# VHH binders against Branched-chain-amino-acid aminotransferase 1, mitochondrial (BCAT1), part 20

Target 1, 366 residues: Branched-chain-amino-acid aminotransferase 1, mitochondrial (BCAT1), of Arabidopsis thaliana (Mouse-ear cress) (q93y32)
Amino acid sequence: KIWGFRMHGTKAAASVVEEHVSGAEREDEEYADVDWDNLGFSLVRTDFMFATKSCRDGNFEQGYLSRYGNIELNPAAGILNYGQGLIEGMKAYRGEDGRVLLFRPELNAMRMKIGAERMCMHSPSVHQFIEGVKQTVLANRRWVPPPGKGSLYLRPLLFGSGASLGVAAASEYTFLVFGSPVQNYFKEGTAALNLYVEEVIPRAYLGGTGGVKAISNYGPVLEVMRRAKSRGFSDVLYLDADTGKNIEEVSAANIFLVKGNTIVTPATSGTILGGITRKSIIEIALDLGYKVEERSVPVEELKEAEEVFCTGTAAGVASVGSITFKNTRTEYKVGDGIVTQQLRSILVGIQTGSIQDTKDWVLQIA
Short names: E, the ipSAE of ESMFold2; O, the ipSAE of OpenDDE; V2, 0.75 times the mean of E and O plus 0.25 times the DockQ between their complexes.

## First folded at step 7 (VHH; framework vhh_enristomig)

Design w03 (from q19 with S103Q; at its last look DockQ between E and O 0.84; V2 from the best seeds 0.80)
Fold by ESMFold2, look of step 7:
Formats: C-alpha cells, structure tokens, sequence
Structure w03 (fold): chain B 366 residues (1-366), chain A 117 residues (1-117)
C-alpha cells in the first residue's frame, strides 16, 4: 500500500523535487550560523535554490523555490554528453544601511542569453532570470553576510537536461539558481597576484566559445592553473591563439594595465569574456578622467605598466604584484594610494550602497 | 527585428558641423554600449566613439575635442555631433550596438559624410 509511489518515482532527464517553502521559516533568523570572518570562496550549502524548466516551445515555466538538494539527470542529458551548459556569477551585497543589493543583474541575464544563442539553447528572458535570482536571494537572506564580511555568491546555471544520443540540441532545458556565502577577498593593501604568462596553451580560439560563459571553457584551464600554482604563481595570463603576441586574460578574470593616466585593457574581440566588472571599471575610470584604451595589447607592453590589476566577480578588482614572461619577472606597484585601489574602492562602494549609484547599476531587493 | 538606422550625413565645408543620428529598435537600447565607426574609401573601418550603457563616453584621439557622442534612451537614439570637420573625416559612418563595446551584435547600413576639399 504505497500511496506515494508515483510521487517518489524515478525521474527521467532532470528534475528538482518541488517542496513547500514557508516564508515564516525564511524570516526566523537574521544571520545564519557562519564564521563570517573566515569564509573562503568555497561551497557553503544554503537553504534554498530556484529552478524552472523549458517547455517544448522554448518558453520557461514560472519556476519555484525548493530546498537545496541534488538534481537528477538522465545519463543521456545534453549537458552530460554534448556540453550544452552555461553558468553565470554574481553577488548579493548587504549594505551598512541594511539594504540587500544586486549589481547589474541585467548584464548577467543578457550574457546568458548571448551564450544560449551560441550554444543552441533556450534561455529564460531577462526578467525571468532576474526574478529567479531575486527569489533565491530573498529565500536565503540569512546567508547574505553582514556588511563588510563578504557577499552571497549567486550561481545561475542553464543546461540541456533533455535526453538525446545524437548530436543535437536538447529537448528540455533547466534554469537553476543557488547561492553560497563567500568572503570579499581584498583588504586594504593585502592581496597581490603573481602571474605566469602561458605561451603554449591558449585559453580560447577564434570560432570557439571563449567569448561566452560556457561550462566547457573551464575544465581546460585547470591543468594549466595547477602547474602554475605548484610553481608558486597565483594564476596564468594567456596570450591569443592566433598570433601568440597579445595578452588576453587570466583563467577567469580580465586584465588591465595602468600607464600614467592611461588605463589599458585587451579588447574582447570574440575570445575574451565580456566581464561585468571589466565593463564597470571602464566607466568608473572614464568618469574619473582617466584615458581608457580597449585594444590589442602586445605582451611586451607589460614592461611599461606601473600597475596591473585583474577584474572578475570572484576577485573583484585584484592587484597584480608581478608577471613572469620568458623567465623575466616584472614587478608592479601595489597597496594604497594607487589607481587600482581607487577603482576598487569606488566599485565596492557602489555595490554595497556606500557610494551613490548614479548609473542605475544597483537593484535593491530588500 | 533589430534595426539601426543612421541619418544626418551629407556634404559640408571644412570647419563645418554635422549631427548624425542612429535610430534603434528591436532591442533594449539602454542596456547596450553603442559606438560610431567610420570607413574611408580604401581603408579599414575604424572606431570613432563609444557611449557605454552607464553613460560614460570615450573617443578616438583623432576626433577628441571635435566630436561629441550622446544618447537619448527615451527616443532610442544615438547621436554624434561633429564640429571642426576636416577632409580626413570624410567616410561612411556606422553605428553599432553590442553587449560589450567591441563585440557588436548589430550594425547599421551607414551614412556618408563628405568634407569638401
């Protein structure tokens, strides 16, 4: 006499078990029991995740919150067999005034749509993306760190969940959002990266997927990064695959050079991810009166820079202390009172609400 | 359907002024970086100016101080105010829109600007 047999049956392609979500339970605690001062950038399980699926016509259902949990996938799911998957990365911040803020979430949504077109996937609309993120943050509000103690990292995830043995676009797509509290990495004067220029293995090729945030882009960087880290470097700086002469980006962050009053960053040109922090820093720098150049940047130009910094959601604005190219080490200015710190402080101030947002970049959700 | 329609080109005397417009439709104009490019006969297309989605502006050295880019998000229109025009400014001018300032999803057909000798 198993009344629930059908409700607990094996699921075919991919599913998230729908569960009842109580608003009162989400409001029971102001903060989760977390050692906020010792967070890293690693997974901390939170209470809830958001999920929805596409219909055959490509539209996405409204979606629902469920408790954080494993998902079920058919062995023939498109993500597992043909790599139809995209990720996003974004953060929710708690300001000193108690607001909970998202930073330019529409850009994450647009980037997922662009990637979905490249990968032959259906994508949620911009509004569906943002609503899913908002629901995830609100349901996990107690996991948003206190002011100054980090942020809630959000991982929107889109993947082909429909089963297929042939090389073809999946019949069904799943959009999922989960979060994990992470620490903001940079304290005044503390974090400087040491990079090694990788000359043999490019990050991306013309005609590939390096310009979109496809899941399959990240496996190839792991071995190269591991070797660099075993030699004492923080990460690798890649060169373009076409010529081998121009810098592109690090594993998951964009790069900038400071040369007097000029700030230079490689143009994205199809092989470099259009970073949201990158886009934001360009505008902040222009508004401060810096000259900003987006162009091809010969690797030799590294010797001319006074400062170098990386930008990304995880790293924020990260100083580079040194770059090694062909066994020659070049060192750069770090610490307080430099351009990098000025830009970092303004960006963080906008993201957390301590500096007024004049560009409609922040979205208040609480 | 996405459209970018340039207008306002024509012939001017050296030192003259023109105002180019680019009317946009079929996408959320305010969310895009929008740029002007130009191509002179026999030359490669070159970047002129960008206005970013947040309103910041950037210019090529050859036009800085003479050209002003602006946008009107309510009208979905990009502008380029050109002044102190020179013979070297003669070109077909294109508007382009993209998620990123250098990866353009959409291009216009162009409008010809001729600065008479």
Amino acid sequence: as target 1 above (366 residues)
Amino acid sequence: EVQLLESGGGEVQPGGSLRLSCAASGFTFSRYDISWYRQAPGKQREWVSTIYSGGSTNYAESVKGRFTISRDNAKNTLYLQMSSLRAEDTAVYYCAAGYDSWQFDYWGQGTLVTVKP
Scores: ipSAE 0.689, ipTM 0.891, lowest interface PAE 1.7, mean pLDDT 87
Fold by OpenDDE, look of step 7:
Structure w03 (fold): chain B 366 residues (1-366), chain A 117 residues (1-117)
Amino acid sequence: as target 1 above (366 residues)
Amino acid sequence: EVQLLESGGGEVQPGGSLRLSCAASGFTFSRYDISWYRQAPGKQREWVSTIYSGGSTNYAESVKGRFTISRDNAKNTLYLQMSSLRAEDTAVYYCAAGYDSWQFDYWGQGTLVTVKP
């Protein structure tokens, strides 16, 4: 009589302790100790910068973050000796919902690639560029200003870091990104720009690098800018080098004229930098039903404009109050309710996430 | 290799319609401003229309209300729907792509449109 011991297999009910993943208390991201109400457009040291170097084959290596600081550069570096360098400018914004947003970063990457080709440089891929920018912003997240207080200005750099004696392309390139919190250029009530038309010194010439965001484009015009500033002007409006009859751009901004329902801007013919803000404003204006003309703009046409404004990453959409040409000052409409304000509001709304992005212009990074 | 290939050209009567296509390859089509240009015999090349990377459209005054530019990014194809065609619309039509609407990196070979009674 073989007593069959019925092993009662006690099924231990594995109590799935539903670990209530307690809602991660949005750690109140501590803002950097900055006077957010009095931000300017000056360099503020942040925590980190991003960098990578090209390999011998022209590809860029995996980038890395380091503490913001001085870089080590060979005295024979191509950038120092031959001006082989590009810059970009872009901004990260904090939305009201806490998102951190980049505005059209792919266009910055593409522009750098185009510039690199023109300057006989290797450039990071679009992906590498955006990744470097993202890492920079994320590492410096506490430096992204609160909503309405400004933006984190980002400065991607590409330069010949390889050493060479003799005019030649560098053997090595460095891609570097750093940021600085900056105030919105136009606080409500900021003074409209007063521009001086420079008649003698052009910013660019046909076949040059005017359409490229090259480092070497800025040095040559510093004296012109200084002179204008000493006379009380905000900046300089340049004319074409070929004829001296057509307006081109401001030192770091594109220019627009408003004539009734028509918005006019100089065509980017290789002497004018194709601004990302410019492109965006053109699309916004078209969507609003404005006629937009990209063409040659005679300097005399400035007298016909009701409004004038400038566009750039730093300036955003800036109203021009006056332009002085040949000792004649022309004044333009400024203030609220004008076309310039409408365009600015829409652009800023998209950039900050307050207006729905329907054009895939905004990249959320956090 | 970057290619832009125009198609859809042909002969049409005044008042007729025609649809042009431009097939793009070798670059990230969706990130570019894409434009139509045309060149009539003995005339300079002129801008017709642009569709920007964000989707906004612009037209020359001569074609406003008659032509419609569009793009299909999934197909890497640009279109130009032409209606109410006129004799003066006779030209070789070119597709152009660029970072900016006036700095074209790439051009097609063109397609001939002839508007004849």
Scores: ipSAE 0.887, ipTM 0.952, lowest interface PAE 0.5, mean pLDDT 91
ESMFold2 (binder alone), look of step 7: mean pLDDT 82; pTM 0.820

Design w04 (from q19 with A97R; at its last look DockQ between E and O 0.55; V2 from the best seeds 0.00; counts 0 for: pae E 2.4 > 2)
Fold by OpenDDE, look of step 7:
Structure w04 (fold): chain B 366 residues (1-366), chain A 117 residues (1-117)
Amino acid sequence: as target 1 above (366 residues)
Amino acid sequence: EVQLLESGGGEVQPGGSLRLSCAASGFTFSRYDISWYRQAPGKQREWVSTIYSGGSTNYAESVKGRFTISRDNAKNTLYLQMSSLRAEDTAVYYCARGYDSWSFDYWGQGTLVTVKP
């Protein structure tokens, strides 16, 4: 009589503890102690900077955040001795919904890569570039201005940090990112730019690095800028070095002419930096039904323009009120309701998230 | 690895039509501006057309109304429909990844278009 012990398998009801993911109280992220209403375009020390160095094989290591501060650099570093360095410029924006947004960061990465190739440098990958920028923004989130108060300007740097004596590519490169809160260039009432056409000193020459965002492009024009400023001008419009007859760009901005339904800008042919803002404005203009011409632009054509504006990361879309060439001042339309304002509004709207991004230009960081 | 491969070139009579293709690989095609360039024998390379990542298009004056640039993001392919072809359109046509006439990081090998009677 074999007593079959019925093992009652007690099905232990796995109580799925629904961990109530308690709604992370959006900790009211405390803004940095900054006068947000009176931001300028000057260096404000933030909390952290990002950096990484290249390995011997040219690949960049995993980056790290450090407190914003001085960097250690060998006196024989390639950047110091031979100008082997690139810069980028981009902005992080805070949307009304609290999002932190980057504008087309992949283009900055791509431009740096292209520049690095031209300057015989190793560069971080697009991914590494964007990651470095993201980490910088996140670590300095409290420094991203409130909506409408400005942006966090970001300065990615790539430079030869390896030591060498003799003209050669550096043995080591550093990728560094820091940020500074800055005011929106176009507060209501900001004065239109007054430009002076420089006839003697070119910004770039064919075969040079004018189309690269190289640090060495800026030093040579500082005196020209200083002189123009001393005369009451906002900045300088440069002419081509070859003929002196065609306009190229402003010191840190591209230039556009509005002629009826046509927008004209100098073609980027190696002497002009291809701005990301420039590119974006071209697309926006095309979407609005404007004809856009990228070509050589004779300086005399400036007289035919109804509006003139400049584009850059720092300046955004800035109206030009006047251009002086050979002691002749030409004035242009400024103010509300003009093409420049329309283009600016759309760009800024996309950048800040107030206008839906249908072009996949905005990257949400937080 | 990023690759661009042009195809569709050939001989055509004046007034004829031709469609070029550029097959892209190794990157997220939809996020990049792609352009057509051409280089005629003994001439400099010139910009023909760009289709931006956002879908907008632009054309050189010399090809406006005759050429149409398009893209199929699902197929990672760029197209150039050419119509009313002229002798002066004879060139090697290249596709390029970039955002202006100078700043490109990748080029195709090109495809030859010959317009002759």
Scores: ipSAE 0.429, ipTM 0.763, lowest interface PAE 1.2, mean pLDDT 90
Fold by ESMFold2, look of step 7:
Structure w04 (fold): chain B 366 residues (1-366), chain A 117 residues (1-117)
Amino acid sequence: as target 1 above (366 residues)
Amino acid sequence: EVQLLESGGGEVQPGGSLRLSCAASGFTFSRYDISWYRQAPGKQREWVSTIYSGGSTNYAESVKGRFTISRDNAKNTLYLQMSSLRAEDTAVYYCARGYDSWSFDYWGQGTLVTVKP
């Protein structure tokens, strides 16, 4: 297949050179016809997606852009029968200065490779992953929200597409990237979250796949999330499977506690996903002079925290207003002028280019 | 092949200093968090210090103020400058590579540090 940018019937397929030389005013004039003020996290179809596949040797072919659309799968595909699949989540940002930026995309690529090793899958190289993401963003540039109006959420997918009836690693893998403009992950918007501590069903077990971003990790979360949401909670806070005494993470986000000048987060040690926002917030906090502890965190420490926040690519840095454990509700500081807001502002500033990146975390693609 | 090679261990008197090195090869060093761990005889391996891919550093309370972690990305080398050494610092010191500080996939063979009684 031919790696090309010539696409019939769409202005979004305009060449990277054309969009690059048009300047910031041209970019604004090329925005998709979207109500940018009312985006949530619902799927908004964009123009193009990126695709490639592996051969039996595990090498991935040169990918291609196609119009956003359905994919065909053999009924015996490994993903459908044995759950051999991985996802990633990342965002493209448009800054006030006209740049279009990715945030630490090499970490998403590395995390997919780590997950592929765990799931006995072949993975694109870091270079191929990042190129596929860049191609997707550039082809969908008009869907990247204006400054301050959200971001283009990108979903890299890797799955076993080769057919097999036996429990075995697939012979062929497909790597896809698509995007959707988004703003708020939680229905609460910017309002603080209310979490419920789940005591019966752990998210992950030692020896399982909870430390990698396997697609099969998310099905079991749905029932638990639905129960919590039906009771008026935003999401669930899980405990460790071994003891039931230590907090781990929320369904799709890592958790942090603020205790004076100390910021505490559960260590990832095999059952907690190593979030890229988590990694970034740890470094930001250390550079600001906070004491940061990555350790086992007994659930009782929730009563000692002044602030609690969640981190994830989709959620960003989200304040927690309350946590209910058994029949006890603990409330936390929220709003402006708190540690959570400070950390959120710095992270968003780096991601959007309003704060200078001194760590080579952002990749400019336009 | 991914390789981590520690060096710089030896015997030292209490209050003395040592500088450990960890030479890395076979991977893009700058992309990883790199940590020092240690294991004393008969004990479990314990975390000592991490330098994150963005350059930030963190330390176990038992070594804070006495040990300094650093990295030279151009030379693919991790360092641990150890000062004010105590008998309880006697251990085999390992460097480890991971996506984050607790998900390590490669370890060195270790270098022995002995602090004389």
Scores: ipSAE 0.598, ipTM 0.860, lowest interface PAE 2.4, mean pLDDT 87
ESMFold2 (binder alone), look of step 7: mean pLDDT 82; pTM 0.833

Design w05 (from q19 with D105R; at its last look DockQ between E and O 0.87; V2 from the best seeds 0.81)
Fold by ESMFold2, look of step 7:
Structure w05 (fold): chain B 366 residues (1-366), chain A 117 residues (1-117)
Amino acid sequence: as target 1 above (366 residues)
Amino acid sequence: EVQLLESGGGEVQPGGSLRLSCAASGFTFSRYDISWYRQAPGKQREWVSTIYSGGSTNYAESVKGRFTISRDNAKNTLYLQMSSLRAEDTAVYYCAAGYDSWSFRYWGQGTLVTVKP
């Protein structure tokens, strides 16, 4: 620590901030005071968050870490008035060998860039995105759960923060990253999910924003999900807006059907998010010798499936125990010794470093 | 600017072979899923094959066992080795690159493959 001593060629304010967030305040082996056996999927405030803003030319500044805290917005900010905002979701894992790992973080960065183009926003480069995430994980290392006790969920956010009145793209964009330790995404924990097919309200339609991870996609699902949950269902399975006859995805996860040696998932086609877990499971299944079909999937095919599972960063690979369509409840195989479990085990093994990564999917950050 | 340029099309007898190439530039080729599509006159564009960013491959049933997709990330080039060609394979073949195989953002101009009767 050097107070009052001259700092040649250095901005004093920047140096004090960097010193304050150094590892001297936290030991690399130290865990936060958290009951790791009772984590759910709810906000647990961590120590730090990463922030940066776009410059006049659309490039983003270097960025900085600050204490986790509220942000302030001009009332005319584009996100508040016109919904110019994107989210991402990713996890940092601690392996048994002590490594801290990210899984395919370049895909999160690419998806944010794609969404930014759709929403007329500037986006950080892939490199800047990943560096912001790395800094966030390293600064919050004690919040990464012990092996087998969950993961640090990371929420990159990009939104129009510049003041603007009138329907126009914001003049300034803010990129933030924060984390929260998590374990169970669904209240059912590891128990199989029960889904309800929503026949009236679609999640997305061709020409909308359902294929990008826009913040504005999520408010509208809340009413539908609330109604399903009040009836005892875990989540909703949506149908396509055009015909009402093909399944698409659940609220925040993709869906797969297992039919013998064939694994089927709805094609993204512009109305379904290209999930990173979805992309990864497709390749894992192909490499294991399964036939994988990405196509339109008529809702009637649910009766032909032996297993159904959902995929998402938050949910991982989650078994579906039943789906209710109209007056018919169809049940599916769950538990050990099934295709779902095989795929889940391989994915988790790669993510945590217990299975060799032959595809350059894992990025070690500590 | 992103560019995809197909080549290698031409006329071939039934049972013959062709190798299509797609040269890519203007993006990080290795991070993308890359696919071949085809469109015969008067028909809808149809998926032929995908090679995913992690190297896995997938094929439409109509071409499985006859076509082989591959990529050379060092040369930013996608290939389609076509064998045992049939009249129904006559089409303009397009390469496409995107975040995933069905939400493509970039398309080539196409290369014509004609299988003679």
Scores: ipSAE 0.684, ipTM 0.888, lowest interface PAE 1.8, mean pLDDT 87
Fold by OpenDDE, look of step 7:
Structure w05 (fold): chain B 366 residues (1-366), chain A 117 residues (1-117)
Amino acid sequence: as target 1 above (366 residues)
Amino acid sequence: EVQLLESGGGEVQPGGSLRLSCAASGFTFSRYDISWYRQAPGKQREWVSTIYSGGSTNYAESVKGRFTISRDNAKNTLYLQMSSLRAEDTAVYYCAAGYDSWSFRYWGQGTLVTVKP
């Protein structure tokens, strides 16, 4: 009589302790110790910068974050000796909901790539560019201004860091990104721009690098800008080098004219930088039902405009109060309720996430 | 290799309709501003329409209300629906793609549209 010991297998009910992942207290992300109410457009040292270098085959290596600081550069570097360098400009915004947003970062990457081709440089991929920018912003998140206080301006750089003696492309390139908190250029009540038309010195010429965001484009116009500023002007409006009859752009901004329901801007024919803000404003204007003309714009047409405004990453959409040409000052409408303000408001709304992005312009990074 | 290939051209009577297509390859189509240009015999090439990367559209005055530009990013294809065609619309139509609407990097070979009674 073999007593079959019924081993009662006590199924230990594994109590799945649902660890209530307690709602991660949104750690009140501590803002950097900055006077957010008095931000300017100047360099503020942040915590980190991003960098990567090209390999011999022209591909860029895995990038890294380092503390913001000086870079080591060979004195024979291509950027120092031959001006082989590009810059970008973009901004990160903090939304009211706490999101950190980038505005059309792929266009910056593409523009750098196009510029690199023109300057005989290797460039990071679009993905590498965006990743570098993302890492920079995330590492410096506490430096992204509170909503309405500004933005984190980002400066991607691409330059020949390889050493060479003799005019040639560099053997090595560096991609670097750093940021600085900046105030919104147009605080309510900021003075409209007063522009001087430069008649002697052009910014760019056909076949040159005017349509490229090259480092070498800025040095040549510093004296022109200084002179204009010494005379009380905000900046300079340049004319085409070929005829001197058509307006091109401002030192770091594109220009628009408003004539009734028509918005006019110079076509980017290789001498004018294709601004991302410019492109965005064109689309916004079209969607609002404005007629938009991209064409040659004679300097004389400035007299026909009701409003004039400039567009750029730094400036955003900036009203122009006056333009002086051949000692004649023309004044334009400024203030609230004008077309310039409408366009600005929509752009800023999209950039900051207060207006729904329907165009896939905004990238959330945090 | 980057390619833009126009199709859909042909002969049509005045008042007729035609749909052009431009098939793109070799680049990220969705990130580009794409435009139609046309060149009539003995004339300069002229801008017809642009669809921007964000989806907004712009038209030359001569074609407003008659032509419609559109794109299918999934198919990498640009379209131009032409209606109420006129004799003056006779031209070779070109597709162009660029970072900026006036800085085109890539051009197609064109497709001929002939509007004749």
Scores: ipSAE 0.905, ipTM 0.960, lowest interface PAE 0.4, mean pLDDT 92
ESMFold2 (binder alone), look of step 7: mean pLDDT 81; pTM 0.822

Design w06 (from q19 with R31Y; at its last look DockQ between E and O 0.87; V2 from the best seeds 0.00; counts 0 for: grease 24.9 > 24.2)
Fold by ESMFold2, look of step 7:
Structure w06 (fold): chain B 366 residues (1-366), chain A 117 residues (1-117)
Amino acid sequence: as target 1 above (366 residues)
Amino acid sequence: EVQLLESGGGEVQPGGSLRLSCAASGFTFSYYDISWYRQAPGKQREWVSTIYSGGSTNYAESVKGRFTISRDNAKNTLYLQMSSLRAEDTAVYYCAAGYDSWSFDYWGQGTLVTVKP
C-alpha cells in the first residue's frame, strides 16, 4: 500500500470531466477577445482543461482535454473532508518571435511529487505532468497573452477524489490543469509593496506542511492577510514559529534582502516553500557576481537592507517599498537602476526568450 | 532506491589537495541542487558548497578560492576539488541532494578527510 492504509468501503470517485477533446479542436483565432492591457490576477475562463485520474495501482491514466467546466465530487471525497490536495503554479509566455515557452516545468512536477509524498497521495510522473501542461497550453494558445501583455497562468491541481469516511488516504486521485491569462498579482500593480510583520500567527512550523504546496496551507492565511490589507498593507511577512525572531516568507511569495553586493534570503529548511522563482533568482544573482546567502535572517536585518523584493510565479519579482515591524516603518529603494530591477529584467528576458537561456530552463512548446 | 556514495577521502599534508566524488543513483540527478557538508569531531555539521541544478555555484567563505564544486549530469556524479588544505578542513564530508539547496531529501554516508596538524 503506497498510502499506508487499507481503504474499507470506498466508493467510486466523482467524475471531473464529461467529455474528452483533443488539442486539435482549439480555436484558430490568434488571440482571444480579451482586454490585454487591463489584465489583473483574476480568473478568466479559457477554453480547455486537462484531466486524469489515478488507477487502483496508483499510476495515472492517459489524460484528456475537456472543455473548461465545473468538476463533480462525491461529498465524501478526501479533498473535501481531509484536505488531501496540492496545487502548483506556473506560466506560459509568448515571446516577440512567436514562440510559446514554459519555464522550468520539471521543477513544478518535482515539487508536486514531493508534496504528494508528504500528503500520502499518488502523483503523476514528471512526464505526465509536463505533457498535461503542454496540452493545456496548446489547446488554449489563443489565451496566451501577446508579447509584453502578461502570461498564461497555469494551475496544476492534484487532489484526493476517492470517497471514504475516516481519516485515511484517498483511494483515487485526480490531476487537473487549467489556465487563466494574468498580469498583475498584487492590487498595487506596478507600485512597490508595503508589508506588515505578523508577530502572533506563524505561517508554518517544523513538522507541518509549510514546506510543500498543500491546498490546506492557504485557507489559514486568509484572516491574517485580510486584516493586514484592511489596514492598508499589501501583505504580511511571517516570522518563524520556533523563535519568533527570524523572517520566513510572505503569504504566497519568498523574500530577499539586498545589502551592497550581498543578497540574502531565508533558508527554506522545511518551513519555507522552495519557490522556483526563488531558485532561479539565486542562480541569476550568483552568475552576476553577487554574494548570495541562504540562512536564518533575524528580523532586525530588515533595517539594514537597501532593497527588499518578493519572488513567486504569480508575482514574479516584486519590489517592496516598506516594511512595518512593531511601530517602525522601514523604507527601501525602488524603481530603475537597482538590483531588484536588474534581476527581474534578466528573469523575464529568459522566460520570454529575449535573453539567451544558457541553463536549459526554457522549454519551447510552440 | 536513492543512493549517494562519497569517495576520495584520505590523509593529506597541509597545503595538499584531494578530490572528493559523490556518485548518485535512484533519482533524476540534473533536477537537484547538490551540496557538500562537513562535520569535524565535536562540531555541528556545516555547509561547504552547493552546485545548483542550473550549474551556478556557491561556497562558504571559509573555503572560497580553495575548493571547487562541479557536477557531471551525464555520469550522475558530484565533485569537490579541494586545494590548499588546512588542519581546520579535517572532517567527514557528506554530499546531500535536495529539491532546494536547503531542503535536503538525501544524504550520503560520508568520507573522511584528515589534514595532518
Scores: ipSAE 0.756, ipTM 0.908, lowest interface PAE 1.3, mean pLDDT 88
Fold by OpenDDE, look of step 7:
Structure w06 (fold): chain B 366 residues (1-366), chain A 117 residues (1-117)
Amino acid sequence: as target 1 above (366 residues)
Amino acid sequence: EVQLLESGGGEVQPGGSLRLSCAASGFTFSYYDISWYRQAPGKQREWVSTIYSGGSTNYAESVKGRFTISRDNAKNTLYLQMSSLRAEDTAVYYCAAGYDSWSFDYWGQGTLVTVKP
């Protein structure tokens, strides 16, 4: 009589304790200890920077974050000896809803690629560029200013880091991104720019790198800027090198004239940097029904303008109060209700997410 | 290899309509400002219209209200709808692409539009 012990396998019902992952309390993202009300446009050390290097085949490796600090560079690096380097400028914004937004980062990436080709450099892909920027912003999220207090300025760099003696392209390139919180250049009520027209020294020449955001473009004009500043001017407006008759751009900004319902800006012809802010303002203006002309602009046409403004990543849309040419000062309209302010408001609204982006200009990264 | 290929040109009567196309390849079309230019016989090439990367449009005064530029980024194609065509619209029409609207990296071979009775 074989007693069949029926092993009642008690199926222990594993109560899947659905741990209700309680809604992660949006940890009140602690802002960095910064005086947000008194931000300037100066370097503030953040926590991290991003970097990657090119391989021998010209492709860039996987990047990495490191603590913000000094970089090691060979004294024979191409950037140091031969000026083989590019910069970009862009900003991350914090929206009222807490989003962190980038403005048209693909255009920065493309501009770097175009510049790299002109400078005989390898460049990161658009994806690698944007990823590097994203990682930089996310790692430094606490340094993105509160809404209305500013932005995190981002400086992507591409430079020849390989060592070489002799004029040649570098054997290695470094892509690096760092950021700094900055105040919005024009707080409501900030003084309009006063520009001096430089008649002797051009910023760029035909066949040069004026249309490229090359580091070597800035060194040559520092003395011109210093002189103008010592005379009480905000910055310099440059003329074309070929004729000296047409305006080109300001040291780090594009220039626009408002003439009634017409907005005029110098065409980019290789001597003027194609600003992303410039492009955006052109589109905004067109959408508002303004006539926009991109053409040669004689310096004499400055007298016909009702408003003048500059555009750049750092400056945003900045009003020009006056321009001095050949000891003649022309004054322009500044203040509220002007075309410059309208354009600025729309741009900033899109950048910060307060205005609906209908053009896919804004990339949310957090 | 970068290519811009214009099509849709032909003969049309005054007051007629024509639609031009430009098929692009070899670059990221959506990142570029794209423009139409035209060159009439014995004349200089002139700007006709631009559609910017963000979708805004600009037109020469001579074609405003008659021509419409558009793009399909999914198809990498630029279009120019021409209406109320005039004899003075007779030209070879070129597609141009550039990072900037006036700095063109790439040009098509053109397509001929002839407006005649």
Scores: ipSAE 0.915, ipTM 0.964, lowest interface PAE 0.4, mean pLDDT 92
ESMFold2 (binder alone), look of step 7: mean pLDDT 81; pTM 0.817

